# Designs tried in a protein design chat: VHH binders against Protein NEOXANTHIN-DEFICIENT 1 (NDX1). Part 3

Target 1, 282 residues: Protein NEOXANTHIN-DEFICIENT 1 (NDX1), of Arabidopsis thaliana (Mouse-ear cress) (q8gwb2)
Amino acid sequence: MDVEEKRVSSGYAKPPWIFKGSALYQIHLVKAATARAFIPKEFRLVEAFGYTLGGFFLASYDDSPAGVFDELVVIAGIVWNPPTSCAWAARVLVNSDEACHHGRKEVGLPSQVARFSKNITAVPKQKRDRAFGFLDTFGLGTTLSHPENLMEVKVSEVDSAASTDICNIQIRSDETKVGNWMGPAIKMALPSFSGNTIYNSNLLKYSCHLHCRVRPVRPAVVSGALEDETEKFTEQNHTSQESLENERQLSKAVMLSKPIIALQFKCLTMQVEAPVVIYPSK
Key: E = the ipSAE of ESMFold2; O = the ipSAE of OpenDDE; V2 = 0.75 times the mean of E and O plus 0.25 times the DockQ between their complexes.

## First folded at step 1 (VHH)

Design eV12 (framework vhh_8emy_2)
Fold by ESMFold2-Fast, scan of step 1:
Structure eV12 (fold): chain B 282 residues (1-282), chain A 124 residues (1-124)
Amino acid sequence: as target 1 above (282 residues)
Amino acid sequence: QVQLQESGGGLVQPGSSLRLSCAASGFTFSDYAMHWVRQAPGKGPEWVSSISGSGDSTNYATSVKGRFSISRDNPSKTLYLQMNSLRPEDSAVYYCAADYSGPYFLTQSAYDYRGQGTQVTVSS
């Protein structure tokens, strides 16, 4: 250590943190019971008829404090913490060690390292019966004769020696040429809540400022295997509530719930403000 | 004015290697994902490969995976496609294209820019 070069230590990345890239935001109809397992008791779930709106945010960042990486945010549901409401993340999967560490420590996110395997294939569109004797009973049958690009994104959680598959996301390309985007680029600020993790026990609030072009797209098809459906009735495993709240299985349930709408974010710039600790009043 | 110019095509024997280049101008090269697309005579365009603006994320069509390698040099504003173990079915005009939609939403019809192409012929 040189006396002339003594400096006040600089933290990791200094906020606000800027992320640039593109994303798919897909909303699913999620069972309230599934969502409730992820959400702190301080927050009330916004629900109707036993369901909430969750889903996922799948991003590819070309420029960020951690460089280039992919992120999958599994969104359990919408929470109402008066006077605001926001989405609650069940799990955040990133293919960057730096992004995982930063998310856990500075932002209070339930971040885990994962592998993102991307594969694009040309797939012909076929809408016909397997049997001979094709009949067009409706009079307005549609057939697509040219190949459509299919992007497959396989997300696997990385342990020390092995990986465990979480989901496979299949995205079909949009070939619409006219009216490609909904209006001009939008700017929006979203309050977000985080914390209550093993890595950060505080309840945190931060703001995400997004600037991007948005359009509705065909919802992605999500597939994956659930380990054991017997966990749904757990009279034998009541001793360990933490085991019953297996975040991986519950995250899979969110991902496999019914899709409602999907939005593409193009030319995305996302600014994440420094989180502040919130203290519930009594 | 935006310009993309492909080069490096030619006639080669099956099993040979060839490297294609694409010189870009008129836009901030590092802000755009870049793609290689090919079109064989009498067929529609086929997506081949993509690379992110930083160069750290790449994707390949199943038909070329393990044989082709995409790369870029942002300071020189040049995109490359290294083609190894070439087959007759790789014969096509190869185009480079730019798109700011990222790898998840690659579409041939949604490309922002496309060059004039370079002919690759793989034949005995």
Scores: ipSAE 0.183, ipTM 0.514, lowest interface PAE 3.0, mean pLDDT 74

Design eV19 (framework vhh_8emy_2)
Fold by ESMFold2-Fast, scan of step 1:
Structure eV19 (fold): chain B 282 residues (1-282), chain A 123 residues (1-123)
Amino acid sequence: as target 1 above (282 residues)
Amino acid sequence: QVQLQESGGGLVQPGSSLRLSCAASGFTFSSYWMHWVRQAPGKGPEWVSSISSSGSTINYATSVKGRFSISRDNPSKTLYLQMNSLRPEDSAVYYCAAEPTYLFGSYDEYDYRGQGTQVTVSS
């Protein structure tokens, strides 16, 4: 899909840009005050009882304009765009310099380069001595032959020589039975707002078209890094650095918010249209 | 077209060794987690081993830990399973499976699956 007759490709090829892979989309109940820190005043937050719907989109792309890379989109909340809603990204973490650069300039995303450390541990099936009879007689499909697998994804931001831990995401695999909730592949169109960053001052709107198999899964367990344990020394008190640290802490608050629903996207093809500059009024 | 082709199975005696291979084509092998799954007659599939895209993370089922060794060669797009100290209970059809996701599915939910290679351990 990256094959062009030209010798040199300039950035991503001509839009729309196509990304293929898999993803976990997890929705969290996020405090409105936390979300408002990321969303321009011109936009109305969709909220009830002081909460909005945010969370994260964790993707692994095996084919894209930037090749193979991982992405974590921290979603602050949803913004009103009648008759529908649009997501607003608090932070986008990618382990590709090219994807970071393109996201910042062309898509207006708050993109940062990050390191993704993945570790999979086989977890033995439950061994409770008095519960084993109950587990033993479950009445299974093919799935009960597998031990549980635990995938831990540690995401750390990279800024030249510095590395700052953001979160640990623990994902359990292996359902008790075979099945895809949505059956065959489905198509979705999701509008998104972006921009208003130091890398792209415009306010932008673009459409993301997803074609994938969708299955509800158990929400991943998210843990925050212990910054106070890693950064005990040398207080940095620049006003600008305090603002950046506050944004990082609020992004972590989104990740650590209460999970509601998680969806696995398999055989994902994501088509991202060229953004259009918008001029919201109010 | 996407294909996974297993080979290396056969009839061996208890205590013997076998090396299984899985040749992959039609997809970006180096981007996928790879798995070995086996199925004995009359039983559901059993996960045996997994290896990350880079080869740095490896996991084994308790029943094979210490006896089996999974490895991969990304340049040749080949997955391997070295099986030592084979037991009659290891008799099964062994399947190669590919999964790019952070979540393992059941055997039937892997993105790509091969036709399998038969291993029989019997005197």
Scores: ipSAE 0.013, ipTM 0.271, lowest interface PAE 7.0, mean pLDDT 75

Design eV6 (framework vhh_8emy_2)
Fold by ESMFold2-Fast, scan of step 1:
Structure eV6 (fold): chain B 282 residues (1-282), chain A 124 residues (1-124)
Amino acid sequence: as target 1 above (282 residues)
Amino acid sequence: QVQLQESGGGLVQPGSSLRLSCAASGFTFSSYAMHWVRQAPGKGPEWVSSISWSGGSTNYATSVKGRFSISRDNPSKTLYLQMNSLRPEDSAVYYCAARDSYFLSTDEYEYDYRGQGTQVTVSS
């Protein structure tokens, strides 16, 4: 008979950690001032005309060290790391306590537990705007229209018994697109900086190795409430409570920034290496 | 651990009906497009039917179109295949399979997960 090992809900096994699933990577034009609020002064922001490239990474993992869970990485911007660049996370929202704890302690991520509410509806495909056309004038315009599926993902941060709404993400898919083009299979290595949080004071560098199929998609529509959309963030914070709320509002500002491009990652396998300390904590 | 568990197969006579079920666990079922694939002895796998993550879109192989109906119940994490007017050539092991459904853009399938199968035999 097979020897069965007892599986305990403990921390992640030894790195590298393997995550499998799917993801939406959406790039936004983020104000440099907003991004700089999250990035240590030691790092140079990659910016042009007062903007950097941030956005978000929304993943659904079906196999990982924490099992099945969803993750929203709010990306503040890109920092200079010659000869390349690295992303800096403003906030990481996960619906797994185990993933949150591991992210905070081992990877140095600004991780927080969140609820992900998914609502799915079938929406009729919108006709392209055709005010006039020969077929329309003759009543012979017959294009087969298939429904698009709409997934609405509501992300709410959980702190003790309190729940705070962060954003709503609307993802549309054209399920009946003709042709078998699945996008190219790609492999990429993404260096990333992390740390300098209350949960891990070290500055860290780690590498993510991704293997997936990629294709450009319609950018998701992000909505959410900003309490003060006109006020500018100041670097000076007088209390830790005010600082945490400002960080939350700035993370919302990143999510609500102008979309540039969105990429779908299918058949995603992500390998996360153990972080290395860049320099010791103060 | 990710699991897909098929059930509902059996021995039936031509013209009969069967309903296959697939119980999913260990992954976010409502985020995946689901598929039925069959394999007869000595033959390669044949795609039978697909359903989108929402259930709003379905596709069928020409050989089963009009006879089979695919459906899903996301709250119970269950996939179904209603098989009507069964023929001897429908005899096969039927497998439940899953792939990412956030953006279903192609009819060509590639599996993330595959179940153990359920045997359907149509014979007099």
Scores: ipSAE 0.011, ipTM 0.224, lowest interface PAE 9.3, mean pLDDT 74

Design nH10 (framework vhh_7nfr_2; at its last look DockQ between E and O 0.13; V2 from the best seeds 0.00; counts 0 for: pae E 9.8 > 2, placed apart)
Fold by ESMFold2-Fast, scan of step 1:
Structure nH10 (fold): chain B 282 residues (1-282), chain A 123 residues (1-123)
Amino acid sequence: as target 1 above (282 residues)
Amino acid sequence: QVQLQESGGGLVQPGGSLRLSCAASGFTFSDYAMSWVRQAPGEGREWVSSISSGGSYTYYADSVKGRFTIARDNVKNTLYLLMDSLKSDDTAVYYCATPSDWLEMFGSEYDYWGQGTQVTVSS
């Protein structure tokens, strides 16, 4: 039988907020111009040769102040905060109304409600270790077309009755044995900036403390909607709709940027501290 | 020492049902995602289904989606697979596997495996 949950809102607990689950953190080379569209002008972007490091954080939480939910954080780039750097979120997509509301009000995140659809294609592993002679698996990239187990995560933004596709994230099975996964559990603090949204006009800074097992993995393949499904305007008559579509296209550009590295976070416990208001010097 | 013990397999007619169980010990069961993997005669291993540590997320291979249900009981340290509308193609040895997480739980390679339980669907 299916598990049916009927939530009774008990309100969010006081900080620090604890989230438990697992995540995929994928780093992309993002054009500086794309990132700057999301970052307040008073902040200095960490960049080299016209690029910054953005990407995404895709998480599934079994335990949190909002219970069970999925999250996709679209990371525009990295902002200078000596001696460290801070990530700047372009968009935060969650499949929980409570998580969305809390993110907007308490944490100053650009949170939106979204639907997460997960589909998994599994194929039997070949019984023969190598069927070919010797030279037949020559290493020519064009001949490597074996179907692999694939998880496809489709993320669609939901606003009232409307649904808008954001991206498809394709994660291939990791054939590395768990024994190769003997790395220690690590602890790290990731400072983050937030705010400057319609829901919270203040500029905020908070600490995100992670405790998890980390391993590099094959980067996920991200795909988005075809250009033909995008409407373009050249006049100012539809400025509000044009601005919303421009924000979606720029967040898609971040998602579709060149992957550099992907990290798997297992047995993740994430502590989010209460944000503090900051006043950047001009 | 991690121990996994499967049970519940057997011979069943096409369209029939079976419930598989896996008893786990030697680790904190409630901290780990769990998977079912099968191996049909003459084939390699195929991932079937996985469940998150808390039981809130379930995942199924397209070949079994809508017919199989995975569940767990963290108090009893037991994993279940309820198989409905069985087909001849479901004939395989079914293995309980751990530890895993949702990002790799759909793979076919694991550090720890049970001994397996045979499911035969035949007229």
Scores: ipSAE 0.334, ipTM 0.677, lowest interface PAE 3.9, mean pLDDT 78
Fold by ESMFold2, look of step 2:
Order: C-alpha cells, then structure tokens, then sequence
Structure nH10 (fold): chain B 282 residues (1-282), chain A 123 residues (1-123)
C-alpha cells in the first residue's frame, strides 16, 4: 500500500513559474469608488457610469512551485495598459504559506493566507433518463438527464489563530448533455501590474501566459457577512489593523457585486514570467 | 498519483449485508466529494451514492435509498458503503470515484475510478 499525503512544495525555482489546474473566472460590475481604493493613483481606472469590471478568479492548482493549493484572486477593476487594459488584484487569497510568501515577495501580490472549505453536493441521477453511463471512462460524460449539482466554497482569511470569513461561493451546474465539452483551446499573454504593498513597495509589471480550454458557465452566487466577530474585535485599538480591515471589507464588496459572466477554465497551464520593476511616466 | 482501491465485496444471500471500503491516496481526500458507482453485467455504469467532502451531506439513488449508507473517514482517507437488505438487482461491480479536482465536478463527471469490487447476491 502506497499511501502518501499531498505536500506543499518548498521548491520555487527561477522564473518562469508554472501553475497547472483549473479555474472559474467571474466578471462583476464593480463600483469605481470601490475599485479606486485598491489602485495606485498612477494608474487610470477603466470605468463607465461609475462602474468598472472586476470580479474574481478562483483556481485549483494540482501542480505548481508550491505544490497543490487553491487561490482566490479578488479583482478590483481594470486599468489602462495601452493598447489594452489590465486587471488589478485587490487581494489574493491562498491556502499555502509558500505561495503567499512567494506572491508577496517576488510578484508583488496582495497575498493573504486563507482556508478553503469545500462542500460538493450531488443529487440522485434520474433512472428514467439514464442512457450513457458506460461511456464515462472514455471522456464521454454520464450526465445525461442529471439533476442539479451544487458546490459551495467558503473562504476565510487566517491570521495566526483567528479566522475571518470572506465569502461563500456557490457554483451550480445542471447538465443534460452527453460528454464533457470544455470549449475551445485558448492561448493568451496577459500583462499585469502589481506591487505597492507593505511586503513589496516596488511597482511591478509581469506577464502570464495561459493555455486552457474555456467555456461560459452559469455565474456563481456569492454570499457573505460584511463583518466577522473576530475581525470586529481588533478594529478599535490599531489604526494599521483598521486599514487592513477596510481592505477586507472592500474586497467583500467586490465579491458581492453584480455578476455579468463566468468562464470555466479547464486544462489550465499558467506561466508567470519574471516581473520587472517599473517607474511609471504614465 | 491518485489511487482508489475498493474492498469488501463478495457473495451474499438475498437480505444479507456487506460493507465496502475504498482506500484513497495521492490527493487531499477531505477536499473532494466521493461517489459509489456500480456496473451490472452487460449494463452501463449507474450512480449509487455520493457524500460531500466534509461528510455532512449524503445522497442516494432511488433504487438503494433506505438500504445503503455512505460514510467517510477523512482521517483514514477511506470511503465506505454499508449495504443492507441486498437483493439480486444489486449484483454488480462497485467502484468508488472522484473527479480530477474539485472544480472539475461540474456536470457530475468522474475522472478517477477504482479497480472495482464484485458484489454478488444469489440464493
């Protein structure tokens, strides 16, 4: 018997850093004032009628420099990066200490350690409609006439012994099609800005190279409390903690903003290139 | 590497009981929902039961509800199926199954399967 518990990797090599897995990318209509609070004044927010496009990127990595871990990127909005635009991360929640420290130090991400509690509830398959169960071993799904499936992900920040709830993400899917259509294969390079944090004061630019299959899916339903009991206790005696709590509350506001579209990424390979320090003249 | 190994099958009389086990390794077992699926001779695979990653929610096909009980032990990385009041229609190879990762469970598809354990109900 070869029983082996999965371990986080301690082996960040030199860039580029390769992350493999899957993700849900969801776009929200975020108030510009909320997004502005996260974005350095050097960058111009892309907005219309008081709103920008933010949301979240929820990923599960099964192969990375930090091993197996989960990531929730809270996206405040988009900023100009001619000739295109670029997402700005408000907060990056990971359930890996190594990924958190690497993101803070080497990429300039606003990373925090978090816990991801997952509950996946399946409903009984309808017997009258069962047709293709024998084909699921060849990549053809057995989901014909399958009822609704629910996945719940509760994300909480971890600060020493304290745990602060951020949100609950409910992903609902009901499929009646044979097989597991994953959408077209997409390759893209996405330049991003980062930095200006207490862990990396530089302003940075880097590129992500993505290979994945992408398809539109039903937007997840996000819920959560605006304040946590343990977080509220620390607000009155520490001005630095008050600023951190404000950023957490604004990140919750981004997550709770109105969804527009959601995209499922399968067979994701994300290559993160070495960032460079920038000195914006823009 | 993901590994799922079933055990506990065998020959039983109608009305008898069996307890199946599935030992899991190569992934964080407590992060994943788990399912039992069975395949009778000459038939396609049929979903039997599922349990949430934390074990708080269980689901059963109508054909087994009230007779089968699914459980998991996240400390020992083991999935169980207690089968009571067995009948001839329950004769099948029983598999435990899980997805590639928890995000890829959209559409109730399973990428990883055990080798299966035979359950035969006859008199």
Amino acid sequence: as target 1 above (282 residues)
Amino acid sequence: QVQLQESGGGLVQPGGSLRLSCAASGFTFSDYAMSWVRQAPGEGREWVSSISSGGSYTYYADSVKGRFTIARDNVKNTLYLLMDSLKSDDTAVYYCATPSDWLEMFGSEYDYWGQGTQVTVSS
Scores: ipSAE 0.006, ipTM 0.275, lowest interface PAE 9.8, mean pLDDT 76
Fold by OpenDDE, look of step 2:
Structure nH10 (fold): chain B 282 residues (1-282), chain A 123 residues (1-123)
Amino acid sequence: as target 1 above (282 residues)
Amino acid sequence: QVQLQESGGGLVQPGGSLRLSCAASGFTFSDYAMSWVRQAPGEGREWVSSISSGGSYTYYADSVKGRFTIARDNVKNTLYLLMDSLKSDDTAVYYCATPSDWLEMFGSEYDYWGQGTQVTVSS
């Protein structure tokens, strides 16, 4: 009885895979030691003064092979890819099982299913103290300061019945740019490395082509439960669970690192090519 | 040229219902999130609701949550706002607008605005 391994063909069409939506790309200054924990030894970390460039990519896709879903890519750092550099993903959180499965097996991503909770809160305008009331008397138009709305995105990993909070991302609208400025259209090609996961032990290379409108924005504020780095120098018997928890803590450290710049991607079309194996697993 | 044209406003009694429409032209409507924003007399503009480009995500201000429903038809290039259980405090000019991006759907930054439609809730 030949057990036809029903290759659960990932419901994804053949590559290239097209993703459409919008995203926030925020670049952080990440400690090189933190980044090195994620990066295979075969790759050279690009670093200066003990730091690399990491951060996160937060996307909302309205059209994709997996349908509509949210994605948070935790970026550990950049690795050398002559003559350019590539980002290395430490963790990829998605609210789609299909996207998670595809990411793990086909793209070699460290994908995990997560919940994305989005809340909007109106930030009450702090009554600016009346002391600067003198300039309001000269009929210069009450710039009706629109109430600043705060968007909060809470991301929690889901494992069976358990959820683990990863981060809270607070995004504020910049009050000052009332302008109809959509930002310039850009096209960019991003080579990427992946692999070295329990689901794909190979090291992979793939290309992403992005077309979008880009706009610099105020960096989002990231918060999370810093579990006390108790120096549990616990001995080498890294149970699979301890390894996972360590990976989560390091991912949180990346998310909580110092932001440098944030870019908003509007009208995003991302084309992802099929990965190629660059280093086969031994 | 981008054009947004609101319609469906009018006079209604408290507890009544209205349906607003916004006809969009001059851009790829399906690529953009859309929002409703209102302005009451003597007040600033207030965000009311937003919908993602594909229509899968909807967002509401607390003041209208459970009463208003935002929808879109990307084939007709039309945005809708169903307003139920209307209150006097809902009296405002209602505008359709394009948020600068999905992250600003909750914010104050918009690329394009309609001319607005008047909604008056009065006994």
Scores: ipSAE 0.077, ipTM 0.552, lowest interface PAE 3.9, mean pLDDT 84
ESMFold2 (binder alone), look of step 2: mean pLDDT 83; pTM 0.837

Design nH15 (framework vhh_7nfr_2)
Fold by ESMFold2-Fast, scan of step 1:
Structure nH15 (fold): chain B 282 residues (1-282), chain A 124 residues (1-124)
Amino acid sequence: as target 1 above (282 residues)
Amino acid sequence: QVQLQESGGGLVQPGGSLRLSCAASGFTFSSYEMSWVRQAPGEGREWVSSIYSGGSSTYYADSVKGRFTIARDNVKNTLYLLMDSLKSDDTAVYYCAKDSLEELFWSYGSFDYWGQGTQVTVSS
């Protein structure tokens, strides 16, 4: 059969597109060399001492043009657009075909469909500092009064008979202090560049307007297989496949870079304006 | 005082169905997201399902998706779990949990005021 490209009718909502939900924005110290592999030559990387600020944006949307879906944006680094700066996405992973197609065609994002598995485990907070109170033979002395919540988000590739994990993100609520400056809702504008993909060759600029409650949280623990340890008498592979594997490893390197800070966005409303095409100087 | 009281558990054959209930009191039930969490013998607690305060948004663990349905009645202050096509792996104590207003990311929440649980045993 011919390769059929999934086409979404123009029944998708007209811009500005509104996304509502919650998100975790985690900033990592990313090597400049790693980030430059993802960023078009037209943009200047913001860097100091060989590092830039990348990381990830993990969102769960309850209401959007594509309905309910989850998103992981792998952020390679920060690029200059004086007087401002903006994030450059290395990968965008979504668990919605509709969101993937829209992102690719209308927003110019490097979008890919992925499977998101979210598990919450309530771990009993044992930490027995009860000063060894009375354990009377006839008395009840055991309390399980403060379970810790551990949320594990596994992001996996869909297109394989054996699921290949992209990353595992562990978020622990017990280490985030309750009431840390959630404050009133904050409005912020995040200018962004996109495009220069095989799905949309144009270079694009758009604006995201966020309205949410924000607080710093403990950075999530990210894990993932760095390499498939295939012990075989295998020789050299073709250069093109080595290049694709190298891009996958560089993307993983961003996710596994040193975390600096994490911000929780609650009651999030994100308004995405229609992108405009920008042309490189002649 | 916040109280949660589960009921509806029991012994059932594989492929059978059960309906669990949780009667809530001591708080404004309609304002809180509610969840079901289970603990199988010898294992840690596993989140099963959550339902938003208004009742229209529901979330399920992959292991129960398509077989379990979470529902709520805000007039009766009652949370339900409708379990269909039960498997031996579903054998566990099922707990009703009230999510905190100071929720975890994605509104699954920090759980407080767990009930005492209701035992579900799936065996031939």
Scores: ipSAE 0.014, ipTM 0.187, lowest interface PAE 8.2, mean pLDDT 73

Design nH5 (framework vhh_7nfr_2)
Fold by ESMFold2-Fast, scan of step 1:
Structure nH5 (fold): chain B 282 residues (1-282), chain A 125 residues (1-125)
Amino acid sequence: as target 1 above (282 residues)
Amino acid sequence: QVQLQESGGGLVQPGGSLRLSCAASGFTFSSYAMSWVRQAPGEGREWVSSISGSGGSTYYADSVKGRFTIARDNVKNTLYLLMDSLKSDDTAVYYCAAPSEDFLWELTSGEYDYWGQGTQVTVSS
């Protein structure tokens, strides 16, 4: 504190921003109509047979400009951006005020503060009986139900009056796939579009540089409630038809879409470059 | 060689507290996620808690959440488990364990490259 500073720094540092931790990237087959609700009309959706590839990115950062926090990026789909295609985020949920503010202002993300509740059910493993039985000699023993640790990540939006559940993500142990990590750590560069929010009206493009070990895993099971037109809460005046509620339901539709593949990222280092302002061609 | 040595176990009354320690040597401790795994009499191994290499992320089994705290000291190469409000069901041999690399899901898999010899915790009235 011997340094004479003119003003207090925000503390989020200048780009590029480095995030370290682990993540689950799950790709879903998302209906094009659902994805188009989130994507500016200037962008062409990459689609086939009425579907695009969206899903979610669930991360736990243990080293970042905002310290320790969790992030859920709801990915609506892929938009065309010559020479490459870019993902479009429908919503970004973080359990850090600092990360939310930075995402909104500097990166143009539709960021919102949320509660992340992580519960792990640990199941004791059955002891292997080394006694030699007749059935064991033949290999005819019943396959024991293998113990499975289950992690549930519950994500809820926090309003001043009440919390609203978005989704519950159930991740299970995948011990049978241990050893199928894809080689040494890999490097990827992923361009992304953002912006067009009330917090940042510009349309932005930025790059994420990822360095991590990658492994395909069994997709997580996602659960959540969708509201129907006839739902009693609307008719009983227990809810409003706010645009925010519509955005929640569409985000839930992305999360509840059919999973295609899931990837574990471990030893993740993600470098996020400063966005540049994009002006769409007419 | 990699060595993990637990200490701090013992006999304690229900509602009591214990602090377990695990002294690590023979590897770069701060580069490894560390876990506590227990084995109750007559049962198999059960994952209890894990901590990332930096100490920034911690994870707990539902059965111990709110009662146990995992911590590490990367300068002293020591892992800790602070156990409060102990119950008879917490009676077990507690093992210090290390996976080769850090990842949230792998930390709870129960498959580890390195194990300590265990320390007995008995909760008895």
Scores: ipSAE 0.281, ipTM 0.668, lowest interface PAE 4.5, mean pLDDT 77

Design nP4 (framework vhh_7nfr_2)
Fold by ESMFold2-Fast, scan of step 1:
Structure nP4 (fold): chain B 282 residues (1-282), chain A 123 residues (1-123)
Amino acid sequence: as target 1 above (282 residues)
Amino acid sequence: QVQLQESGGGLVQPGGSLRLSCAASGFTFSDYYMSWVRQAPGEGREWVSSISGSGGSTYYADSVKGRFTIARDNVKNTLYLLMDSLKSDDTAVYYCAKEYDSEWYLDTGMDVWGQGTQVTVSS
């Protein structure tokens, strides 16, 4: 007989892709000239007074199509996408080969494998001299000091020859904050442009749907490798290694730009839609 | 309300092993980072180890790295600290702590501490 064929789902490999975990979204005031180095000429940068809004998205995923992994998205700036605007990623660093390949192939991201070294230390706050404890007993001091936690995240590129440090991100607890209520979960949609890489030559547009609890936090302090102020000659011959180093320096410039706001995303569910090919003209 | 109950402390000899447990209630255990913090006699509190809600990420103080293992059972709402190669310097009251938020932000002001369990390593 005449039979209608059904389409069958191919399981978790089919979009939309779901990522669950937590993240720190830090917005920086990025120089327009720095951002333009990453953005195709076809796109117009959203800028004011020579600056755009970039920064970084630092995530730890507990559940994703690639399992458990960490991600650092370096955001160069915002580009016009009438009637809205879209973020442009300068670099995506992940500590998973599977996540790297997925990002490159399916989403058109400039993804690269990196090592994430996380260290948590309890930094003691200055304590009153114990010799004056009797004064505290009589009500001189009303506020007790608690240890302040410091988390350091070092991100390094892994090369066959060596590991090259990109940045160190220091996250400190706000000593004056004593448990503020997190609001109810919020939903937001973030459109993004991607593509124009050696892994995917097309220009792409995709949407991320975020569902998470959001809290404003103290901006993380970002530091890079020691700034060499010494007059050191660069070899006359340029190599692919030198080109890669220039890309590191530019992404570092974004990371070291002035922080404006930092947001913590808790109980994050991020749904990434399949990208569509776009053809910018005019 | 949120409650944390530590157990498993005791007297052990140097080089010995001990397993600490923390029974948690009053919150969705798997949503929170959990930590172990200790306080030695006459000293301030020292962070020992933390574990993510899923158990996928673990962190250790340099003083215990390679000797201690943090683990959790999200079905039983229980946090563990497996202590190996114990040293006299590990003598302290060990506290279970619920961290307010994710691994990217540590809000110590929201930490809930249990009553603690005493670990004494004979010298």
Scores: ipSAE 0.014, ipTM 0.230, lowest interface PAE 7.5, mean pLDDT 74

